# VHH binders against Putative glutamine amidotransferase MTH_191, part 42

Target 1, 304 residues: Putative glutamine amidotransferase MTH_191, of Methanothermobacter thermautotrophicus (o26293)
Amino acid sequence: CGIAGVVYKDGKLHSVGADMTRMLHALQHRGPDSAGFAIYGGLGLEENDYLLNIEVKDKPGLLDMVKETVELVSPIGSDEVIPSVENHIIYRCRITLESFSQLKPLIMDIDSIDDVIVLNGSHSFEMIKDVGSVLEIADRYDTWSKKGTHAIGHTRFSTESIVDRYHAHPFQSYIIPDITVVHNGQITNYWKIREPLERKGHIFETNNDTECIVHYVADKLASGYSLEEALEQSVKDMDGPFSYIVGTPQGVGIAKDQLGLRPGVMAENDEVFAVASEEVSLREVMDTSEVEQISPGEVRVYEI
Below, E stands for the ipSAE of ESMFold2; O stands for the ipSAE of OpenDDE; V2 stands for 0.75 times the mean of E and O plus 0.25 times the DockQ between their complexes.

## First folded at step 20 (VHH; framework vhh_vobarilizumab_d1)

Design r3 (from p1 with S52T; at its last look DockQ between E and O 0.90; V2 from the best seeds 0.00; counts 0 for: pae E 5.5 > 2)
Fold by OpenDDE, look of step 20:
Structure r3 (fold): chain B 304 residues (1-304), chain A 119 residues (1-119)
Amino acid sequence: as target 1 above (304 residues)
Amino acid sequence: EVQLVESGGGLVQPGGSLRLSCAASGFTFSDYIMSWYRQAPGKGRELVAGITTGGNTDYADSVKGRFTISRDNAKNTLYLQMNSLRPEDTAVYYCVARIWTHSGYSQYWGQGTLVTVSS
């Protein structure tokens, strides 16, 4: 799989959706798979508003059930149905909550509905993840027109694992607001990492090691760590081949395992900070003369 | 006005103990992640200990088992109990308040209190 991230240093809105699409497309070496985006800074939601992204099987009355469930907690503002593949639709709706703490319980309630999966809920970023090629997904969701300050993305090759929307990256944690992770690799000491988090009361929805990463980082941030410190600690605590990129409302960070078993590169100039699995991805947004290899065990972070 | 005021620092012999306090005002203390940072001479600032809004704690490896962070939300006060102090613990200790929001994080730093561990 491939991962990428880009940050515009000026904190202004740029065509990061297009940038990330190009970056991910450059990483896509094989046929239809899955891809995902977290695009920060351009969503423009009002205070206490959230965007829900929900996968719904195309069954009569099911979407209504989803809406009814949501309406028990919050009125639905604007909503959208996006046709997708495999007899599913993606339902997006804007809701208003009194507090961030209400988001996870609502998501759990919706998830309890058969043939319904909440992909995410967010305020400061737009989550786009689906089945298909990067370009197909980009067209479907019009990622080309999406603006933001920074973004992370992922493309998964069909030969590596289960390809579906739910398992597609990015993964989000609701321990802190609007943190996402895209991951290339495997955490071999997964349970050693997960169990302490569960003891702290964090609820896992999957057995995906990427979810473990985002919960781990979020937990560290919630415990007082900076993003850089959290990533550095993760490199120490986590075993296995991995490279992952974190998105927060303030920026992007990349971590590489101690042995450097998964690829990671970075490029930076006065305008842009970019990271990716491969140099070819960075070439989409920056001059190749500015590309450098990330060393084993190294983390790089840029916050606006 | 946001204020974080550290106290309890001083000179102590190796193996000794100190208890630092941080009095917070000007913000909703209970909503913030609280932490202790320290900066030794010639070194950068490093996290020593953190405590979540829910009361979960984490420690740097160098202080694990020796230091204990705690908070009293009713008193808007953060504590750091430091036991078995070592010369390498010599630093200015800072109280930090941090909150994560949908726009990122905000943080406040105290002025620091000096801890000197010397024979």
Scores: ipSAE 0.789, ipTM 0.921, lowest interface PAE 0.6, mean pLDDT 94
Fold by ESMFold2, look of step 20:
Structure r3 (fold): chain B 304 residues (1-304), chain A 119 residues (1-119)
Amino acid sequence: as target 1 above (304 residues)
Amino acid sequence: EVQLVESGGGLVQPGGSLRLSCAASGFTFSDYIMSWYRQAPGKGRELVAGITTGGNTDYADSVKGRFTISRDNAKNTLYLQMNSLRPEDTAVYYCVARIWTHSGYSQYWGQGTLVTVSS
């Protein structure tokens, strides 16, 4: 697996979709089975508007049921249908909610429809994740034209696991707004981390370590930690070889385990900060002689 | 404007107790995550305890079981009950308010109250 992040420091729109496409493409070495993007800053949604991102089996009447369910809560603004693998479409729609707290219940109502799964709902970032190579996904969603202030991404090699869109990175928490995680490695004390979170009421839908990471970080933020403090605490609490990148509306955070066995590099100039699993990926967005290895136990936060 | 005013600091013997208060004004208190930070002489600021908008709490390992954070949303007041105090708890204690939105987070810091634990 490979992870990458890019942040433009000036707070203006840049071609981060193209940047992330090149960075992830450079990380794939054989036919990888999935890729994912979180692209921040370019959606331009009005206050209280959200973008829903819904996988729908391509059969008569099903999309209309989805729209009816959404319309119980909000008129549908702009919408879009994106063809995906031969049996599914991705339906995307803008909605307006009275508050953020209405988002997860609506997602759960839509998820109750057979052959429908909500991939995410968000305000400040666009999630793109699908099966296929990076270039196939880039063509399918036109990632090349997506603009924003920062992005994180992930590409995965299949190892005989079930391949699906929902379990691709990034993962997202709904405890606080618009936090995403991409991850490389394994958390070997996973259940020790998960059990306290479940007792606090966090709902886990998978056994994926990345879901555990995003819930952990969101829980610390909700408990009064800064992002940097949450990441520092995660390095103390979590065992095993891991590297992860957190996306937030203000920027990114990076953490690596205390043993530091997973590769990772970063670099920074006056305009941009970039991080990637491998230097070849990072160099797609920066030409510099000053590339840093991410140190064991290192935490970094880059905010606009 | 936003104002956070800490009180209740002072000198206490090891093993003693203190109760800190933070009076908040200028914002909707119930919407904010509240926390206590401390800064010991010659060290950086560190999180001591946090409490969510819904009242769920978390603590630094060094204070767990000895300190209790609480909030009273009707009085716009944050509290820290500090028991079994140790010399290493000596610090300036700060009240902090944070809110996470889709645009990121904002934070506000009080001026601090000194706690000294010594014989």
Scores: ipSAE 0.223, ipTM 0.665, lowest interface PAE 5.5, mean pLDDT 88
ESMFold2 (binder alone), look of step 20: mean pLDDT 88; pTM 0.878

Design r4 (from p1 with S106E; at its last read DockQ between E and O 0.91; V2 from the best seeds 0.80)
Fold by ESMFold2, look of step 20:
Structure r4 (fold): chain B 304 residues (1-304), chain A 119 residues (1-119)
Amino acid sequence: as target 1 above (304 residues)
Amino acid sequence: EVQLVESGGGLVQPGGSLRLSCAASGFTFSDYIMSWYRQAPGKGRELVAGISTGGNTDYADSVKGRFTISRDNAKNTLYLQMNSLRPEDTAVYYCVARIWTHSGYEQYWGQGTLVTVSS
């Protein structure tokens, strides 16, 4: 697996979709399994508007049922259908809700429809995750044209596993608005981290250790930690070889395990901060002589 | 207009206790994540304790077991009960309110109250 992030310091719109596509493509080493993007800053949604991102089996009448369900709660604004593989389409629509707290209940209502899975709902970022190679997904969603202020991404390597859009990175929490995580490695004390979060009422939908990370970070933010403090605490609490990137509406954060066992590099110039699993990926968005390894236990936060 | 006003600081001997209060106004208190930070001379600000909108608490390792954060949403007041005080607890203590929104977070800091622990 490979992860990458890019942040433009001026807070203006840049071609971060193209940047992330090149970064993730540079990380592919064998036949691809899936890839994912969180692209922040470019949606331009009005207050209380959200973008829903829904996997629908390509079956007569099913999309109409999804639209009808959404329309019980909100008129549908702009929308689009993106044909995908394995007999599915990806339906995306803009909706308006009274508050953020109404988003998850609507997602659960849509999820109750057989052969329909909501991949996410969000305000400040566009989530793109699908099965296939980075370039196939980039062409399918036209990631090349997506603008934003910052982005994070993930690509998975394998030709021998069952592919699943819902469990691809990024993962998202709905406890804190629009927090995403991409991760490379393993959290070896996963149960020790997950069990306290479940006792606090966090609901886990998967057995993926990346979901553990996003819930942990969201819990710390909800408990008064800054992003940097939350990441610092995660490095103390979590065992195993890991690197992860958190996306937020204001920027990104990175964390690396205390032993520094997973590769990771970063660089910065006057315009851009970039981080990636491998230097060749980072160099797709930055031409610099100063590339640094992420130090053991290091945490870094870039906010616009 | 948002205001956070800390009180309850003072001089105390090692092993003693103090209770800090933070009176909040200008926002819906129950919607905000509340926390205490402190800053000792020559050091940066550090989180001491936090309490979520739902009442979940978290503490810095250096104060766990000695300090208790609480909130009274009906009175718009945040508290920090500080027991078994040590000289290293000497700092200016700040009340902090945070709320995460669609565009990130907003935060507000009080002016601080001085706690001095010395014999």
Scores: ipSAE 0.657, ipTM 0.874, lowest interface PAE 1.5, mean pLDDT 89
Fold by OpenDDE, last read:
Structure r4 (fold): chain B 304 residues (1-304), chain A 119 residues (1-119)
Amino acid sequence: as target 1 above (304 residues)
Amino acid sequence: EVQLVESGGGLVQPGGSLRLSCAASGFTFSDYIMSWYRQAPGKGRELVAGISTGGNTDYADSVKGRFTISRDNAKNTLYLQMNSLRPEDTAVYYCVARIWTHSGYEQYWGQGTLVTVSS
């Protein structure tokens, strides 16, 4: 699989959707794929508003059930249905909550509905996960026109793992607001990492090690670590071949395993900070002469 | 005006104990992640201990089992109980308040208090 991230240093809105689309397309393999985006800074939601992204099987009455469930907690301000593959739709709705702490419980309630999966809820970024090629997904969701300050993304080839929307990257944690992770690799001491998090009360939805990573990082941030410090600790605590990229409302970070078993590269100039699993991805947004290899065990972070 | 005022620092012998306090004002203390950082002479700043809004704690490996971070939201006060102090613990200790939001994070730093561990 491939991972990428891009940050515009000036904190202004740029065509990061287009950038990430190009970056991910450069990483795409031939065949059935999945891809995902977290595009930060461009949603422009009001305070206490959130965007829910929900996969719903195209079954009579099911969408209504979803809406009814949502309306028990929040009115639906706006919504849209995005056609997707395999007799599923992506339902997006704008909701208003009194507090961030209400988001996870609502998501869990919606997830309890058969043939319904909440992909995420967010305020400061747009989550896009789907099955298909990067370009197909780009067209479906119009990623080309998406503006933002920064973004992260992921592509997966079907031979590497389960290809579906729910297991597609990015993964989000709700320990802190709007944190996401895209991951290339495997955490071999998974349970050693997960169990302490569960003891702290963090709820896991899957057995995917990427979810573990995002919860780990979020927990560290929630405990007083900076993003850089959290990533550094992860490199120390986590075993196995991995590289992963984190997105927060503040910026992007990348971590590489201690042995450098998974690839990671970076490019930076006065305007842009970019990271990816492969140099070819960075070439889409940066001069090739500025590309650097991330050393084993190193982390790179840029916060606006 | 936001204020973080550390106290409790001083000179202590190896193996001794100190209790640092941080009095916070000017913001909603209970909403913030609180932490202790330290900076030794000639070294970089490092996280010592952190405590979440929910009360979960985390410690640097170098202080695990020796230091305890706690908070009293009713008193707007952060504490660091330091036991079995070592010369390597000599540093200026800072209390930090941080909150993560959908717009990033906000943080405040105290002025610091000097802890010297020496025979």
Scores: ipSAE 0.915, ipTM 0.969, lowest interface PAE 0.4, mean pLDDT 95
ESMFold2 (binder alone), look of step 20: mean pLDDT 88; pTM 0.875
OpenDDE, look of step 20: ipSAE 0.904; ipTM 0.964
ESMFold2, fold request of step 21: ipSAE 0.532, 0.610, 0.598; ipTM 0.828, 0.861, 0.856
ESMFold2 (binder alone), fold request of step 21: mean pLDDT 89, 88, 88; pTM 0.887, 0.886, 0.883
OpenDDE, fold request of step 21: ipSAE 0.911, 0.911, 0.908; ipTM 0.967, 0.966, 0.965
ESMFold2, last read: ipSAE 0.598, 0.571, 0.521; ipTM 0.852, 0.844, 0.825
ESMFold2 (binder alone), last read: mean pLDDT 88, 88, 88; pTM 0.884, 0.884, 0.884
OpenDDE, last read: ipSAE 0.912, 0.911; ipTM 0.967, 0.966

Design r5 (from p1 with S103E; at its last fold request DockQ between E and O 0.92; V2 from the best seeds 0.79)
Fold by ESMFold2, look of step 20:
Formats: structure tokens, C-alpha cells, sequence
Structure r5 (fold): chain B 304 residues (1-304), chain A 119 residues (1-119)
């Protein structure tokens, strides 16, 4: 698995979709079966508008049922159908909610429809994730044209995991708005992290350890931690070889396990902060002699 | 316009107890995540305890089992019950309010109240 992140320090729109596509493509040898992007800052939605991103099996009447379910809560604004592989389409629609708290209940209602799964709903970022190679996905969704202030991404090679669109990274939590995680490695004490979150009433949709990470970080933020403090605490609480990047509307954060068993490099110049599993990826967006290895147990946060 | 006013600090002997209060005004208290931070002389600020809008609590390892955070949304007041106090708990304690939105977060800090634990 390969992960990457890029942040433009001036807070203005840049070609982060193209940047992330090049960064993930450079990691191809590490993850050919799926790829995912969270592209922040360029979506441009009005207040209280959200973009829903829904996987729908391509069969008669099903998309109409999805639209009817959405329309019980909100008129559908602009929408789009993106053909995908394995007899599925990706339906994307703009909606308006009275508050963020209505988003997850709506997602759960849509998820109750057989052969339909909501990949995400968001305001500040666009999630793009699918099965296929980085370049196949980039062409399918036109990631090359996407603008933003920062992005995170992931590419995976098929080994011992369930591979489908929903379980592709990034993962998102709805405990707080618009938080995402991409992850490389394994959380070996997963049950120990998950159990306290469930006791607080947080609902897990999968048994994936990346979902555990994003809920943990979101819960700490919702409990009064800063992002840096949440990441620092995660390194103390979580066991196993891992590196992860968290995306928020304000920037990115990076954490690496205490043993430092997964690779990762980062660099910064006057314009850009970048992080990647491998230097070849990082150099797609930055040319510098001062590339840093991420140290065991290290946490880094860049907010714009 | 936003005000966070801490009270209840003072001098206490080791092993003693103290209750801090934070009176909040100028915002919808129930929408905010509330927390206590502290800053010992010559050190940085550190999180002590937090309480979510839904009442879920979290504590720094150094205070677990000794401190209890609570909130009264009807009174717009945050509390910290501090038991079994130790000299290393000596610090200025700050009330902090945070809210996470799709734009990120905003935070407000009180002026702090001094707690001195001295034999």
C-alpha cells in the first residue's frame, strides 16, 4: 500500500488533483488494485450544501429509487452519473441539509437500499475512490482537472483483504465534518481501540482498521483534542506497523507508529508541504535536497 | 463577545480537592466541545480533560481517576473536580471551547485560574 499527501501553503486553488495523480502513479508498484483521493478546498459548495457520492448497481429502477430516497430530505441540485466497472455506476448529487447532523441519517437511509452503498457525503472535499489502477481511475473521474488547496491519496495492491469501492481508502468519519484518513499498515490491537469508541455510542460500518483510525481521531477532536494532540495520543494507544495521513478542511496530519516499521518521507519548501510512502512519489510535486524520513512515533500537522 | 471566566483556583495541600468552574457567555454553549488545559511554569499547555457536546469525556493519562470533567448546559458552565491533588498539578488551568465545522474548527480560551498544590 502507498499513501501520499500534498498541501499548498498559500491556501489558494492549485492543481492538487494532477499532483496527487502523479504521486499515486509513482507508487503503482505498491498498490495496483484500487486507488482513492480526497481533494480539499475546490468543491465550492454553498453553505449547507453537500455532495453525495453513491455506488449504484446498474439495473432498471434502482437509481430512481435512490433519487426518491434523497428527495424525501432534499431537492437534488446538480447531479452526475459516472459509469464504473463491475456493472456499477457512481451517482453524485448536490443536496442541501438544515444541519450536518442530518447527513449520516440520510446516508443510512440510502444504504438500506439493496445494491446501493453511499461512498461518502461531504462539503469541503471531493472523494474519488474506485477499483482499478491509478491511471484508470484518474481517467474515469478526470482527477487531472481537480483543483484544491490540499489532497491525500492511497493506492493498494491486492493481497489478503476484501477489495471493493467502499473499503478503498480514504475512509471518512461523520463524528465531525469532512475528516478522512489514508493508511499504510495494520493496527494489531484493533479491538482495544474499537471497544471504547463503541461504548461511547459510535457506530462502525466495517471491521476495517482504517475505519478504526478515522473514528478514533474524529472522536478525540470531538472530545477537545487538537489535531496534533489526537495524533500524538493515537501513536501511544495504537499498536502495529502503521503510517497514516489524516485530511481535514484546514490541512493534513501524519502519524507513524512507535517502531517506525512502515516507510515514509516528507519535505517542505516555501510553497508546498508533501508526504509520501516513497521519495519517488514526493518528488513528483517537489524538487528538494532536504527530504526527511518520518521518525518512529512522529506526528506532523500542517494546517493552512 | 465570547467570554470564558474560570474560577475556583487557589492554594491547596497535597491530597486535597478543588473544584474549578468556567462560566461561558456569548455563544450557544451546548454546541461547543469544552475542555480544560493547564500550563505549569516553564512548560507548554497540555490537555487535562475534555467533554463532547453529547457528554462523552476524555482525560489525560496523568489525571485519570483523580479528575472529573462535567458540564451543565442549562447554566452554561463547565466544571473540573480535582481530587488527590499532587504538587505536579500546580498550573494555570484554562477553560477552552471548540467547535468543528465543515470549515475546520474555531476555539476560544479563558484567562485561566491558578492552582497551587504545596505542602
Amino acid sequence: as target 1 above (304 residues)
Amino acid sequence: EVQLVESGGGLVQPGGSLRLSCAASGFTFSDYIMSWYRQAPGKGRELVAGISTGGNTDYADSVKGRFTISRDNAKNTLYLQMNSLRPEDTAVYYCVARIWTHEGYSQYWGQGTLVTVSS
Scores: ipSAE 0.617, ipTM 0.862, lowest interface PAE 1.7, mean pLDDT 90
Fold by OpenDDE, fold request of step 21:
Structure r5 (fold): chain B 304 residues (1-304), chain A 119 residues (1-119)
Amino acid sequence: as target 1 above (304 residues)
Amino acid sequence: EVQLVESGGGLVQPGGSLRLSCAASGFTFSDYIMSWYRQAPGKGRELVAGISTGGNTDYADSVKGRFTISRDNAKNTLYLQMNSLRPEDTAVYYCVARIWTHEGYSQYWGQGTLVTVSS
């Protein structure tokens, strides 16, 4: 699989959706894939508003049940249905909550409905993840037109793991607001990492090690670590081959395992900070003369 | 005006104990992640201990089992109990308040208090 991230240093809106589409496409090979985006800074939501992305099986009455469940907690300000692959739809709706702490419980309530999966709820970024090629997904969701300050993304081959929307990257944690991770690799000491997090009260929805990573990082941030410090600590604590990229409302970070078993490269100039699995991805947004290899065990962070 | 005022620093012998306090004002203390950082002479700043809004704690490996971070939201005060102090614990200790929001994070730093561990 491939991962990528891009940050515009000026903090202004740029065509990061198009950039990330090109970056991910460069990483993609032939075959049935999944791809996902977290595009930050471009949603322009009102205070206390959130965008929910919900996978709903296309059967009579199910969407109504989802809406009814949402309306118990929040009015639906706007919504849309996006056709997707198979017999599923992606339902998006704008909601208003009194506090961020209400988001996770609502998501859990919706997830309790059979044949319904909440992909995410967010305020500062747009989540786009689906089954198909990068270009197909980009067209389906019009990622080309999406503006933002920064973004992270992922593309995965179906042969690597179960390819579905729920297991597609990015993964989000709700320990802190609007944190996401895209991951290339495996955490071999998964349970050693997960168990302490569960003891702290963090709820896991999957057995995907990417979810573990995002909860780990979020927990560190929630405990006083900076993003860089959290990533550095993860490299020390986590075993196995991995590279992963984190997105926050503040910026992007990348971490590489101690042995450098998974690839990671970085390029930076006065305008852009970019990271990816491969140099070919960086070439989509920057001159190749500026590309650097990320060393084993190294982390790189850029915050606006 | 936001203020973080550290106290309790001083000179102590190896094996001794100190208790640092940080008095916070000018913001909603209970909403912030609180932490202690330190900077030893000639070294960079490093996290010593952190405590979440929910009360979860984390420690640097070098201080685990010796230091305890705690908070009293009613008093807007952060504490660091330091036991079994070592010369390598000598540093300026800073109280830090941080909050993560949908816009990123905001943080405040205290002026620091000097802890010297020497025989």
Scores: ipSAE 0.913, ipTM 0.967, lowest interface PAE 0.4, mean pLDDT 95
ESMFold2 (binder alone), look of step 20: mean pLDDT 88; pTM 0.880
OpenDDE, look of step 20: ipSAE 0.900; ipTM 0.962
ESMFold2, fold request of step 21: ipSAE 0.509, 0.588, 0.556; ipTM 0.826, 0.855, 0.843
ESMFold2 (binder alone), fold request of step 21: mean pLDDT 88, 89, 89; pTM 0.878, 0.888, 0.886
OpenDDE, fold request of step 21: ipSAE 0.913, 0.913; ipTM 0.967, 0.968

Design r6 (from p1 with S30D; at its last fold request DockQ between E and O 0.90; V2 from the best seeds 0.80)
Fold by OpenDDE, fold request of step 21:
Structure r6 (fold): chain B 304 residues (1-304), chain A 119 residues (1-119)
Amino acid sequence: as target 1 above (304 residues)
Amino acid sequence: EVQLVESGGGLVQPGGSLRLSCAASGFTFDDYIMSWYRQAPGKGRELVAGISTGGNTDYADSVKGRFTISRDNAKNTLYLQMNSLRPEDTAVYYCVARIWTHSGYSQYWGQGTLVTVSS
């Protein structure tokens, strides 16, 4: 798997969709793949508005059922259907909620519908997850035109894991607003990490390591840790080969396992902070002379 | 005006106990994550303990089993019960309020209270 992140330091809107597409494309070595994006700062939603991304099997009446379920909680302000592969569509709709705490319950209600999977709900970032090459997905969702302040992304090799939208990165946690993770690796003490989180009341939807990571980080943040502190603690607590990148509305962070078993590089100049699995990805957004290796056990964070 | 006012610090012998309090005002206390940080002489600030809005707690490894963080939302007050104090616990302790939003986070810091553990 390949992971990447980019932050523009000035806090202004940039072509981060295009940047991330190029960064991920550079990491794509084998296919078929899945790819995913979290693009922050460009949605421009009103307060209390959220964008839902929902995978719906192409069955008569199923989309209507989804809409009806959503409308029980919130009116649909706008919506669109994006054609996808494997007899599925991606349904996007803008909703309004009174509080963030209503989002997860709504998602759970929608998820209870057969052949329907909520990919995510967000306010400050756009989630794009699908099956195909990076370029195919970019064209399908027009990621080239997406603006933002920062983004993280992932491309999955078919030989490493199941290639589908449900298992595609990024993963989001709803413990705190709009946190995402992309991950390259494996957490070998997975259950040791997951069980305490479940005891705290956090609900897991999958058995994917990446979901565990995002819940872990979110839980730490919800307990008073800074992003940097949360990542540092994760390096101490989690075992196995891993590198992962976190996105928040504030910025991006990367963590590398204590032994450095998964690759991670970083480059930074006056304009951009970028991280990735491989240097070739960073070359897409800056000069290679600025690239440095992330050391084993090291954490890097940039917040705007 | 936002205020976080720490109290309860002082001089204590090793093995002793102290209870810190933080009185909060000027913001909706219930919506904020509350935590204690400390800064020892010549060292950086570090998280000691945190408590979520839902009441979940977390502790630094160095204080686990000895310190207890709690909050009283009705009184807008954060507490830190410190037992079995050690010389290495000597530091200025800060009360911190933090909230994560769709725009990032906002936070407030108290002025701190000095805890000295010495024979």
Scores: ipSAE 0.909, ipTM 0.966, lowest interface PAE 0.4, mean pLDDT 94
Fold by ESMFold2, look of step 20:
Structure r6 (fold): chain B 304 residues (1-304), chain A 119 residues (1-119)
Amino acid sequence: as target 1 above (304 residues)
Amino acid sequence: EVQLVESGGGLVQPGGSLRLSCAASGFTFDDYIMSWYRQAPGKGRELVAGISTGGNTDYADSVKGRFTISRDNAKNTLYLQMNSLRPEDTAVYYCVARIWTHSGYSQYWGQGTLVTVSS
């Protein structure tokens, strides 16, 4: 797997969709099976508006059922249908909610419809994830044109695991608004991390260890930790070879396991901070004389 | 105007106990994640304990089993019960309120109350 992140330090809109597309493309290997993006800062939504991102099997009447379910809670603003592979469409719509607390219940109602999976709902970022190569996905969703302040992304090469859109990175938790994670590696004590979170009421929808990471980070934030403190604690609590990038509306955070066994590099100039699994990816978004390796156990947070 | 006012600090002997209070006003207390941080002389601020909007608690390793955070939403007050105090607990203790939104988080800090643990 390959992960990448880019942050523009001035907090203004830049072509981060194009940046992330080039970064992920540089990381992919022959036969990649999925890619994903979280692109922050460019949606321009009004305070109470959200973007829903819904996978719908392409069959008569099903999209209408989805729209009807959404409309019980909110009128639909702008929307679009993006054709995808495997006889699915991606339906995206803008909605208005009275509060953030309405978002997850609505997602669960939509998820109850057979052959429908909500990929996410968000306010400050756009999630794009699908099966296929980075370039196929970039053309399908037009990632090249997406602007924002920062982005994180993931690409996966052929593996033995089942591949679908929902299990692709990024993963999102709904305990804290708009928190995403992309991850490279394995959390070998996953069960030990997951059990306390379930007792606190976190709902795990997969057995994916990246979902464990996003819930862990969100739980720490909800318990009064800063982002940096949450990441520092995760390095102490989690076992195994891992590197992950967390996205928030304010920036990104990076953590690497205590042994430092997974690849990861970062670089910074006056305009941009970037992180990636490989240096060739960083070079897609900046010219720099020095690239630093992410140290064993290192945590780094860049907030705009 | 948001206000967080800590009280209850003072001088205490090792092994003793204190209860800190933080009176909150100017915001909807129930919606905020509340926490205590501390700062020893010449050192950075560190998280001591936190309590979620739903009442779930978490503690720094250094105080686990000795300190108890609690909140009284009816009184808009955060508490820290500190037992088995040690000289290393000497610090200014800060009440912190945080809320996460789609734009990130907002936070408010009190001015702190001094706890001195010495013979």
Scores: ipSAE 0.647, ipTM 0.873, lowest interface PAE 1.6, mean pLDDT 89
ESMFold2 (binder alone), look of step 20: mean pLDDT 87; pTM 0.870
OpenDDE, look of step 20: ipSAE 0.902; ipTM 0.963
ESMFold2, fold request of step 21: ipSAE 0.512, 0.613, 0.555; ipTM 0.827, 0.859, 0.841
ESMFold2 (binder alone), fold request of step 21: mean pLDDT 87, 87, 87; pTM 0.872, 0.867, 0.872
OpenDDE, fold request of step 21: ipSAE 0.908, 0.908; ipTM 0.965, 0.966

